# Designs tried in a protein design chat: miniprotein binders against 8-oxo-dGDP phosphatase NUDT18 (nudt18). Part 24

Target 1, 325 residues: 8-oxo-dGDP phosphatase NUDT18 (nudt18), of Danio rerio (Zebrafish) (Brachydanio rerio) (q568q0)
Amino acid sequence: MDSQSSILEENLEKILRGEGLEFDSVAEQVDPVTLRKNVCYIVGAVIFNSKEEVLMVQEAKRECYGRWYLPAGRMEECESILEALQREVREEAGIDCQPITLLLVQEQGPRWVRFIFLAEETGGSLKTTAEADDESLQAHWWDRKSPLPLRAHDILSLIDAGLKYRRNPWFPVTQPVDFPCHVVCQRLFLTFISSRADADDRLWLLMSNNNTSHHPRLPIVVSFRTYISKAVSKLIEDCMPSSYISVHIRGILGVQHNGRIPGKTDGICFNTLVLLENTEEGAEIGSPPSLETDCYRWQEVTNQGLKAKIIERIKDGSVLPFQSL
Below, E stands for the ipSAE of ESMFold2; O stands for the ipSAE of OpenDDE; V2 stands for 0.75 times the mean of E and O plus 0.25 times the DockQ between their complexes.

## First folded at step 15 (miniprotein)

Design y1 (from o1 with G32D Y45W; at its last look DockQ between E and O 0.03; V2 from the best seeds 0.00; counts 0 for: pae O 11.0 > 1.5, placed apart)
Fold by ESMFold2, look of step 15:
Structure y1 (fold): chain B 325 residues (1-325), chain A 81 residues (1-81)
Amino acid sequence: as target 1 above (325 residues)
Amino acid sequence: SEKVRITIIVEGSPEEIREFLKRVEEIAKRLDLWVVVIREGNRVWIEIRGDPEEVKKLAEEILRIARELGLKVEVEIEVEK
């Protein structure tokens, strides 16, 4: 194993652990995104007390006045995602918190991206009606059984996901990592698994060829005015423009964001796990589809431990969910 | 000739989506069109590019199958020059 191969394998391990990679290389023709102008990020928290009651806030806004929701709000300039979470929970509920893990990332097309966290209370005191303001009227622990007028029912599945994760985590703890990014994009961990009847599976990754790099890099697909998940089709078109191709987005291995310089680091890079589906029914498939360009290549993962980890994540779906609404 | 691009977005239960995709794959493979299927949970994007008449035929079949299965459907159309 040479030094170039060792570097690639270490970088893949970092992504699998949710540590990410410093983000530097993106097409120069794409302008940086800007918070509050062309991107909107929302944070939300699922927090349980010792009785498994969930933290809820009563809305002060006219359109949903008096109705209840999870602590949630828009990310502000110069904030990390985690800073935004802690600020919103404090403002709306009076509670200090520590994130445990991302539970779900959601998108509403180009309008917003929402980061839902499982978190734990670390201090503060529930906001009372005497402290009501424009952010919220009060906060309360909800037993999840008593009738409560909800602002929207979408939060019920989020609460259930939090409870499920507490009882039996199905993916590694995943936190946003502090790496700047100027665009909304996906670093694609695009996989193909070949199977033979009497042999171990083989695993291939799609890699970008870069004439200036000593090793290949994972492809980056930038999103602009579209669903983030849909942008995978752009990479497929670049690689295989004449084929029928089916892919399954498994979820996210990690989230990278910094936010420290408005208008320059307001982007997000998702490290996305994608499986290229087998289209041959009943037939043994020994190699990935042909690529129609030299800009990319298939790289077989021959390190047995690394291969096993990746295949397990794919087959078990042991990844942070990403949901397009 | 001028080409067209259509994106069909469907959502449904896991079983409805599996049946939908099997039927779509069968008809799509017989055509000389670029077709990308992107599955994310119970949501699917089907992006089709090619000759307008062939794209229309495939899109109509996909929509018919989606209606038969009771799937939620959204369509976006773009004409390429």
Scores: ipSAE 0.807, ipTM 0.919, lowest interface PAE 0.4, mean pLDDT 87
Fold by OpenDDE base, look of step 15:
Structure y1 (fold): chain B 325 residues (1-325), chain A 81 residues (1-81)
Amino acid sequence: as target 1 above (325 residues)
Amino acid sequence: SEKVRITIIVEGSPEEIREFLKRVEEIAKRLDLWVVVIREGNRVWIEIRGDPEEVKKLAEEILRIARELGLKVEVEIEVEK
């Protein structure tokens, strides 16, 4: 195997495991994002006790005073996503927790990204009304059956997702990894699968031909003002001449964030699994769509083990859910 | 010539979205317009770019399909100068 192919395969395997890769210099031409200025990240926790009761907090804010929600809040400067989660759960609920996995990422562009975790209690004591502050009044273990005035009903789906995952984890444990990024972007794991009736599936990945790197890299798409998910359209517009292209964002393979230096490392890199759907009925499409630019190329994955692993993740949907709101 | 970009955002069940996209594909492939479909869970973005009249026509047809299927729809229009 050419040394380049081996490095690529290793990098793909790292991404598939939810590990990070160093962020490439391609985004150096883009102004860094700044937390609470032009990006906002929220963390939220779904925590169950041994009785499958969910940890709830009572809101102290005037707009929703006395209503109940999940422990959730905004990230602060100089903290990781995990540190933010643990802090918010402690501040709002008095509970110490350990994150198990990301359950869901929600977004409205870089200005609003919410990370929902499944976590477990490790200690602490439920916040009481005597400890009430501007963030929360108290915390409670909710049996999910008794009447509780909820702030919003969206938490019910999050709780259900937590229960489902706890019962049957349908994707690998995915936690944010400590890699610096200065922008909100996606590293696209953009796949094309050619299925032939009488032949093994062929798999291609879209690769960036960066003049600065001797190794093929996955494309990075920066999100500025639009939905993070929508940002893939620009890449498609730039490289694919076809009048009709359909892509399916399957989910997230990994999240990279450092957050240690305000205004420099406040960015997030999502390693996103995308399937370019074959839209030609009846044509033995033996190859991916042609590209109009030399800035990108299709790379066939010939390693059978790696190919099978990628195809399995696509077919099973065994990836972290990503939702644009 | 001024090009127009229309983005149609559709939300629905997986089954509804599948039916919707099937119908959209049948129409879109017949036109010489740039069309990108981005599917994410229960949400779909359809971006259409080209001449204003043709883009409008396709957008109207897509919107009709979405309404017939009872889908939630949002539309964004951008005029490229």
Scores: ipSAE 0.797, ipTM 0.930, lowest interface PAE 0.4, mean pLDDT 91
ESMFold2 (binder alone), look of step 15: mean pLDDT 78; pTM 0.717
ESMFold2, look of step 17: ipSAE 0.794; ipTM 0.915
ESMFold2 (binder alone), look of step 17: mean pLDDT 79; pTM 0.720
OpenDDE base, look of step 17: ipSAE 0.000; ipTM 0.228

Design y2 (from o1 with R30E G32D Y45W; at its last look DockQ between E and O 0.81; V2 from the best seeds 0.78)
Fold by OpenDDE base, look of step 15:
Structure y2 (fold): chain B 325 residues (1-325), chain A 81 residues (1-81)
Amino acid sequence: as target 1 above (325 residues)
Amino acid sequence: SEKVRITIIVEGSPEEIREFLKRVEEIAKELDLWVVVIREGNRVWIEIRGDPEEVKKLAEEILRIARELGLKVEVEIEVEK
């Protein structure tokens, strides 16, 4: 194996495990994002006790005063996503927790990104009304059956996702990894699969031809003012001018965020699994769509084990869910 | 010539989205327009770029399909100068 192919395969395996890769200098030409100025990150926790009761907090905010929600709040400067989660759960509920996994990432562009975790209680005591502040009034273990005035019903699907994951984890444990990023972006794990009736599936990855690096890299798409999911369209426009292209965002393989330096490392990199769908009925498409730029190339994955692993993740949907709202 | 970009955002069940995308594909492949479909769970973005009249026509047809299927639809229009 050529040394370059080996490095690529190793990097792909790291990404598939939810590990991070160093962010490439390509984004140095883009202004860094700044937390609470042009980006906002929210953390939320689904925490169950031994009775499968869910940790709820009562809102102190005037607009939803006395309504119940999951422990959730905005990230502050100089904290990791996990630190933010633990802080918010402690402040709002009085509970110490450890994250098990990300359950869901929701977004409305870089201005609003919410990270929902499944977490477990490790200690603390439920916040009481005597400890009420501007963040929350009190916390309660909700049996999910008794009447509770909810702030919003969207938490029900989150709770269900938490229960579902606890029963049958349908994707690998995925936690944010400590890698600095100065923009909100996606590292695209963009795949094309050619299936033939009498032959093994062939798999291609779209790679960036960066003149500065001798090693093939996955494309990075920066999100500015649009939905993070929509940002892939620009890359498609630049490299695949075919009349019709269909892509399926399967989910997130990993999340990279440091957050330690305000206005410099407030960005986030999503390692996103994307399938370019084959739209030609009946044509033995033996190859991915032709590219009209030298900035990108298709790279066939010839390692059978790695190929099978990637195809399995695509087919099973065994990735962290990503949802644009 | 002024080009127009229309983005149609559709939300629905997986089954509804599948049917929707099938019908959209049948129409869009026959046209000399740039069309990108981005599917994410229960949400789909369709971006159409080209001549204003042709883009409008395709967009209207897509919107018709979405309405027939009872899908939630949003439309964004951008005029490129």
Scores: ipSAE 0.769, ipTM 0.920, lowest interface PAE 0.5, mean pLDDT 91
Fold by ESMFold2, look of step 15:
Structure y2 (fold): chain B 325 residues (1-325), chain A 81 residues (1-81)
Amino acid sequence: as target 1 above (325 residues)
Amino acid sequence: SEKVRITIIVEGSPEEIREFLKRVEEIAKELDLWVVVIREGNRVWIEIRGDPEEVKKLAEEILRIARELGLKVEVEIEVEK
């Protein structure tokens, strides 16, 4: 086993476990993103008490004054995603918390991203009306049955997802990883599965031939003034420009960010699991589509244990959901 | 010579999206255009690039299918030279 193959398999395992991989560089020169200038990150929390009541805050903002929502707010400069979560829950609800897992990552419009966490209370006391301020009026545990004027109904499915995850997790615990990134991008775990009768499935990964790295690595697509999820089409056009291509974004295996240096490390790298769907036109009897560039190559995953893990994640959809609004 | 790029964005229930994609694949494979379909949960992007008349024809048919199925639709258009 040569060192490049060993490094690749180790790196794939790290990404599958949600541990991420240090962000080296992108293949092309792009300007860093800057928090509050051209990206906005939101954190939100689903927190239950021992009675399975959910933590809710009463909004103080003019546009939704008096209506109720999950604790949520904008990330500030020099914060990690987890630091922002803990600060927002403390400021709005008076509650200290620790994250259990990301439940959902959402994007809305250009470079707006929201991180929804399942978290648990570790201290503090509910904010009362006597403590009302610009952050919130008060906080309550909601039994999820009593009438409550909500700021928006989108949180109902998030609360339900939190309950389901507590009872039966359907993807591994996924926490943001403290790795700096200067752009908003996806590291693509782009897969193709060949399946024939009376033969084992074969699994292929699209790999970058980026020579700035001493080891094989997954392709990176940078998001520029478009939806993060849509950016995968740029890679497809670059290497498979001939005809009909269909891909299914299964979700993300991890999130990488640290935010230490405003304007330089304000980016996020998503490790995105993508299935290239097998079509009669795009396949030579179970082979992945031909590539029209030497910037990428198909790498078959021949390690049977690793192959089985990846295929199972794809087929079960056992990944953190990513949603474009 | 002159080419256009259009992005059609649809949202709907899982059942509606499944039927939508099946119909789109059938018509898209009959045309000589670059078509990329990106599925993500209940959202689908369809990027189409090519000759303006052919792109318009495909886009109109995709929009017809989306309306028949009651899907939420958004369209973005870019002319490339």
Scores: ipSAE 0.780, ipTM 0.909, lowest interface PAE 0.5, mean pLDDT 86
ESMFold2 (binder alone), look of step 15: mean pLDDT 78; pTM 0.711

Design y3 (from o1 with G32N Y45W; at its last look DockQ between E and O 0.84; V2 from the best seeds 0.80)
Fold by OpenDDE base, look of step 15:
Structure y3 (fold): chain B 325 residues (1-325), chain A 81 residues (1-81)
Amino acid sequence: as target 1 above (325 residues)
Amino acid sequence: SEKVRITIIVEGSPEEIREFLKRVEEIAKRLNLWVVVIREGNRVWIEIRGDPEEVKKLAEEILRIARELGLKVEVEIEVEK
């Protein structure tokens, strides 16, 4: 195997495991994002006790005073996503927790990204009304059956996702990894699968031909003002001449964030699994769509083990859910 | 010539979205317009770019299909100068 192919395969395997890769210089031409200025990240926790009761907090804010929600809040400067989660759960609920996995990422562009975790209690004591502050009044273990005035009903789907995952984890444990990024972007794991009736599936990945790197890299798409998911359209517009292209964002393979230096490392890199759907009926589509630019190329994955692993993740949907709101 | 970009955002069940996209594909392939479909869970973005009249026509047809299927729809229009 050419040394380049081996490095690529290793990098793909790292991404598939939810590990990070160093962020490439491609985004150096883009102004860094700044937390609470032009990006906002929220963390939220779904925590169950041994009785499958969910940890709830009572809101102290005037707009929703006395209503109940999940422990959730905004990230602060100089903290990781995990540190933010643990802090918010402690501040709002009095509970110490350990994150198990990301359950869901929600977004409205880089200005609003919410990370929902499944976590477990490790200690602490439920916040009481005597400890009420501007963030929360108290915390309670909710049996999910008794009447509780909820702030919003969206938490019910999050709780259900937590229960489902706890019962049957349908994707690998995915936690944010400590890699610096200065922008909100996606590293696209953009796949094309050619299925032939009488032949093994062929798999291609879209690669960036960066003049600065001797190794093929996955494309990075920066999100500025639009939905993070929508940002893939620009790449498609730039490289694919076809009048009709359909892509399916399957989910997230990993999240990279450092957060240690305000205004420099406040960015997030999502390693996103995308399937380019084959839209040509009846053509023996033996190859991916032609590209109009030399800035990108299709790379066939010939390693059978790696190919099978990628195809399995696509077919099973065994990836962290990503939702644009 | 001024190009227009229309983004149609559709939300629905997986089954509804599948039916919707099937119909959209059939229409879109008949037109010489740039169309990108981005599917994410229960949400779909359809971006159409080209001449204003053609883009409008396709957008109207897509919107008709979405309404017939009872899908939630949002539309964004951007005029490229």
Scores: ipSAE 0.778, ipTM 0.923, lowest interface PAE 0.5, mean pLDDT 91
Fold by ESMFold2, look of step 15:
Formats: C-alpha cells, sequence, structure tokens
Structure y3 (fold): chain B 325 residues (1-325), chain A 81 residues (1-81)
C-alpha cells in the first residue's frame, strides 16, 4: 500500500538533488542522435586562481587568430561531458581541472549546446608560446582589467556569473550524471501552484499515465530540429490543445549523459523545472487546468517538506540557468 | 479545413516582456485558438494554431504590440494539412 507514492517522492528528491533517474523510453519512434552528425556539444570553463584572475587561451583558429577566449571546445566521441571539459582545458591551456558546478547551459538553435562550468585548477602549467599548436597559441591568467583582445564579449557575463557563484551560490552544485540517453530531450518537472490568501500554497505536478515500469514517471519531450526549450509546447498541445497556456521555464535541475556508445548514447536528458503560470494576476486559483487526454494526470504533492523544497526552487529561481540564444 | 501554426519569438528586458505578456494574454483569451506562451529569461516563444484567418488576426496584433514596446521579433509560419 502506498509504495508507489513513496517511490514517487524518492524519485522527486533524487531529481531535486541533481542525481537524475535512469532514462525512460520515449513514445515516439525517433532515431538516436549522433555526435558530429546531428548534435554538437561544446564545453567551456571558467577557472580562477587565488587572485581571482581568470584562465584565458589565445585562439589559433584562422578567423579569430590571436584573440582571447575561455578554454572551450567540442565534445568528442566516447567521452562524458566532464571528460570533455578536462581534455579541452588540458589541450588548450595546459591546466588540469576539476569541475565545481555547471554554471550555465546554452543552446544556439540547431547548431550546438554549450555547457559552461565553474572549475578549479588541480595541476599542470600554463601553455607557453613555445607549445603553440592547432588547439591554442598560449594560455594566461587575466586580471579582468588589463586590455586583452577578446574573440567575443559574450564571455564577460560568463566570468561574472562564475564570480557571483563563488561568492554566493544561488543554486545547488549541479554536475552532469552518468545515465545513457539516445535523444536530446527534457524530463519535465512541470508544476502548478495554487494560491489562496487564507491557506498554504498547493503544488501540482504533471505526471505521465503511460508507465512501462512500476514507478511513477515524469513526462519526457524530445527536441527535433528546434530549440530544446520550445519543445515543451508539444507536451502542452498533447494535454491542453484548446486552452491558452503560459509556462515559465525556470532552469534545469540536472543533466544526464553518458556518451560511451557512438550513435546510441550521444543524447542528453535535461531535468527541466517549469512553472505553469497563473492566468490572472492576483486572482485566487484553486486548481490546475483541465487535461484533455487520459495520457497525463495532475498529481498533488502533499508531503510538506517536499512541497516546500520545490516551491522554494521555483520562487527563488535557485536552478541551473538554461539560455536559448 | 486547413490549420496554420505560427511561432512568434520576442526578446527584450524583463519589464518589457512582462508588459508584452499582459497585453498578449488579454487579446488571446478572447479568441478560440490554441495558444502556448513559453518564457525563458528574456526570450518568449508564442505558438498559435488554428483557423488561418483567426491566427493571422492574433499574430498581427501580437506583432504590433511587440513593435510598440521595442522588442526584437522573429516569425515562423507552418501550414498544417
Amino acid sequence: as target 1 above (325 residues)
Amino acid sequence: SEKVRITIIVEGSPEEIREFLKRVEEIAKRLNLWVVVIREGNRVWIEIRGDPEEVKKLAEEILRIARELGLKVEVEIEVEK
């Protein structure tokens, strides 16, 4: 009795802690993605020394030759996201590193997904001009004040985010976790909060009714030839095709990837926190919108501790940011 | 009858987006259309699906509001057979 409710609560706690869950099958028959064919993943690092100088590399590429950027590069076959980060920092800067946390995940349409890490130096020595190659010309600690010809100014906000996180973390440490996935997708933590003046908020979570295992599951939406963030609309259409619906993507609770089998495990699952917006500002809202299908249901989160944790993440925005460019 | 799907993408400051969304919701609720608004930071996707004439009417008004508020705008159109 009630073992399914206990399993659900345990799984929700795992996702909130960034531990992830084994990837479920998807309803659609979608071919696995393949690295360097239809997906491109980029890793980048924000690394500070004891003087709060940031690690920079001088670009060797023709179109930006001699200009400076963060250590960054494309993920290769058969490596995890963390392995890609450590390899790129070593190749471009000569530095060994350990990730502290994902700082930001970005997407640029269908071209790429970029994982920006805050990381720390654990060894190695800065690449010198005598060691220049196709990866980079050299590496240097930048005081963030001296003139330096930058490849692009987008990194300034990334460096600032790294400093902000070091001083006052605003979301729990979030690292990619080792779970294989064959598609690029989101596992949706899709929430609705009802508010009344004379009572505590109530929290509802959208759940899938189509379960091929004994545990409750969150909905999964697959991204295909579009922004990952936009794919939420496919789920909304399935559930509420005749309604006006407004959702706010708060960010990600976790990232799941394995990468070990090219063409089979090159996908990524994002555990995404989404708030279904209240339709009338200031109005009392007692129930989530009606669902126009039996494929999903609203599940109230009645455990007070768990409810409080989820609402806090939503209201404070204490989640890993996801940014569409 | 054919249906159309249009995606309107806007980007602006948080304050501009807040005002934009208030005005869009007010108009969209008076129409018999499927409308999904997806907000992510300073970017918003608005998906509209339905009868071509009603979709066009709503899209034109949304674009007018976006331009009045000085937002960056992109539009994608798909006809569903």
Scores: ipSAE 0.794, ipTM 0.915, lowest interface PAE 0.5, mean pLDDT 87
ESMFold2 (binder alone), look of step 15: mean pLDDT 81; pTM 0.762

Design y4 (from o1 with R30E G32D; at its last look DockQ between E and O 0.78; V2 from the best seeds 0.77)
Fold by ESMFold2, look of step 15:
Parts: sequence; C-alpha cells; structure tokens
Structure y4 (fold): chain B 325 residues (1-325), chain A 81 residues (1-81)
Amino acid sequence: as target 1 above (325 residues)
Amino acid sequence: SEKVRITIIVEGSPEEIREFLKRVEEIAKELDLWVVVIREGNRVYIEIRGDPEEVKKLAEEILRIARELGLKVEVEIEVEK
C-alpha cells in the first residue's frame, strides 16, 4: 500500500469517526459567509432528567407567548456551536448542560440551519416566572404525558429521537469539530455499491483530482442561498454524463465549524454520506457512471475493514440525520 | 438555443415517496434529458434541464404523479441562455 493510499484511508477513518479534516479550498470562487447577515444558525437541546422528563421552556415571544418548546435560539458571533447551545439553555432554562451528541441537523432553505443536541444537565436551577424575561417566561421538566400547549409539534419526534438514542444509539457520538470554514458546504462521501447475487459487494468513492499533486481529496460542493442538500446536483452536473442520476443523502458523518472570526470563519462544512443509486437491474455487477472530466475519479475501496464500515453505515443508516424542511 | 431548469420538490411518507420515484424513473428514462434526483429523508429534489418543450412534458408528468399520490409539491423554474 503506497503512502497516498495510507493517508486516504486514515482520512476516511477520521471522517467516519466524526473527527473531520481541516478545510482547505473550494472549486468555486465564493465570498465568505457572515453570521446573522447571510447565514443563521439555531441550536436546540433535548435534555432529560433522571425520571426521563424533558426540559421545556415557556416562550416569551409575542407570536407564541406562553407556549412551550425545547430550549433553542440563534447562534451569536464568535461562538462555537457548543458554546451557543450552552448559552441558550442557560439563558432560557437556567440550566447548565454538557452535550452528549448531535441528534439531527435541519435546514430551512437559505433561511437557517438548526443543530439539535442530546445533552445532559450539569448544574444550574430551572428558571422561574420571577426570572421571566425576553428569552423565556420559565422552564419545566415535562413528563411527556400531561397536557402542555406546545409552540409546535415538530419537537415530539426530536424528543423521541433523544429517548431512542439514550436507549440504543444508532450512530457514533458526533460532536461539532473545531475546524474553520468560510462557506456553507458539504464534503461529499459519495459512494457507489456494486451488488451482485453471488459475490461480495464492491464499493467505489468519488475523489477529486485537486490542484495539489499530493493527496486525492473528497469533493466539496458549496451552497449559496439555497438548500444545502440540493447542492449535490452541482457536482453531478459537473462530472456525470448520464441522462438519469439518482442519489440518496444518507446523513452526516460530521460537522465542522469554528466561528471565531466574524465574516471569515462563519461557515460550516458538513461531511455528508451519499449513495449513488444503482439503476441497473438484476444480478448484474454494475459499475459507477463514467466521468466526463478529469477533475474527478472513482476510487475503489479495497481495504476490507474500511469497506465493511462504510457499507454498514450506508445500509443501516447509522449516520447523523440531516433534514431539509 | 434557450434551455430551462426546473426543480420539483416533493414531500410525503416513505411509501408515497418510494412509489413516486419508481414512476418518475420510468418516465424520465423514456426521455433524453438531464435529470438528477436527490432523495433526503421524506423530501425529494428533482432537477431537470434541457429543451423547454421536453422539460415541460416531463415536469407535467411528474406533477401529475405527485398530485395522484397526494404529495406536497413546490416548483422552482429558471431559464438558461
């Protein structure tokens, strides 16, 4: 195994563990994004006490006054995602917390991205009505059975996901990683699986033949004022000639963000697991689509351990979910 | 020649989406158009690019299927030079 293959395999393992990779450059010239000017990030928390009651806050905003929701709020300048989470839970609920894992990443087109965490209480005291302010009126532990007027019902599935994860995690603990990024983008773990009835599966991974002469790198697609999930089509358009291409975004292997320098590091890189669907029928071996540029190549993953790990993540869906709303 | 790009966004249950995609693939493969389908959970993005007449025909069929299955639908249209 040569040194380029060893480095690639090491990097793939890092991404699979949620550790990320330093962000270098993008294929397109795009100005850096700026928090609260052209990107908006929201953090939210699912926190249970020892009785499996969930932390809820009573909204102070005019439009949802008196209704209940998970602790959640907008990320501010110079914060990491985790710092924003801890600040919002403290401000709205009076509770100190420690994140356990990301549970879900959501987007609402170009309007916002929301990071939902499973977290645990580490201190503080529930906010009372005497402490009501513009952030919230109070906080309660909700038994999930008694009547509670909710601001929106979308949180019910988030609470269920938190319970499921506590009981039987279905993807590795995934925390945001401290790597700066100037754009909102995806590093694509774009895969193709050859499935045959009488043989082992084969796995290919799309690689970028970047400017550097050193390591092959995973492709990066930038989102600009549109759905993050949709940006995959830009890569497909650039390199695949087929008249019909179908891909399935399986989820997120990791999230990279730093936030320390406003207007320079306000971006986010998602390490996204994508399956290119095989449209060929029967027991045929199948091959990935031919590429029409030299900017990319298909790399077969021949290391059996690594192949097995990647295929398992794809087939089991054992990845951090990503949802467009 | 003038070309168009249409993005059709549908949402539905997993079973509705599975049936929708099966029917869309069958129709799309009868045409010589650039079609990219992006599946993400209960949402699907279908991007179509090509000759306006052919893109219109495919988009109308896709929208008809989506209505028959009761899917939530949104459409974005862009004209390319």
Scores: ipSAE 0.790, ipTM 0.915, lowest interface PAE 0.5, mean pLDDT 87
Fold by OpenDDE base, look of step 15:
Structure y4 (fold): chain B 325 residues (1-325), chain A 81 residues (1-81)
Amino acid sequence: as target 1 above (325 residues)
Amino acid sequence: SEKVRITIIVEGSPEEIREFLKRVEEIAKELDLWVVVIREGNRVYIEIRGDPEEVKKLAEEILRIARELGLKVEVEIEVEK
């Protein structure tokens, strides 16, 4: 195997395992994001006890005073996503927790991203009204059946997702990995599959042709003002301006974040699995869409094991859900 | 010539979205417009770029389909100078 192909396959395997890759210099031309200035990250926890009761907190904020929500809050400077989660659950609920997995990532562009975790209790004691502060009044284990005045009903779907995952984990455990990024972006695991009736599926990945790197790299798309999910459109426009293109964002393979340096490493890199479909009449049945730029190329995945693994993840949807709000 | 970009954001059930996208594909393939469909869960982004009159016409047809299916719709319009 050419040394380049071996490195690529290793990198793809890392991404598929939810591991990170070093962020490429291509984004150095973009101004870094700064937490609480131009980006806001929120963490939230779905925590069940042994009775399948869910940990709830009563809101102290005036706008929703006395209503109940999941433990959730804003990330602070110089903390990881996991540290933020553990801090917020402790501050709002008095509970020590261990993250199990990301359940869902929600976004409204790079300015607002919410990370929902499934977590487990490891210790602490429920916050009481005697310990009430500006963040929460108290915490309670909710049986999910008794009447509870909820702040918002969106938590019900999150709780359901947590229950479903506990019963049958439908994607691998996915936790944020400690890699610095200065922007909010997606590393696109952008795939094309050719299915022929009488032949094995062929798989292509879109690769960036960076003249500065001897190794093929996955494309990185930076999100500025639009929904993170929409950011792929610019890449499609640059590569395939004449085509009708259907893109299916399957979900997230991994999340890279290192918040240790405010205003320098406040970014997030999402490793995003994407399926591209070309429906143009006259495209050779079984070839990926033609590219109108030399900045990108299609790379066929010839390793049968790796190909099968990628196709399985696409077909099963065994990836971390991503939702634009 | 000024080009227009219209983004139509649609939300619905998986079944509704499937039907919606099928109808959109049938219309959009017949036009010489740049059209990108981005599907994410229960949300679809349709981005159309080209001449203002043609873009508007396609957008109106897509919006009609969305309304017929009872889908939640948002529209963004950008004028490129």
Scores: ipSAE 0.750, ipTM 0.915, lowest interface PAE 0.5, mean pLDDT 90
ESMFold2 (binder alone), look of step 15: mean pLDDT 80; pTM 0.745

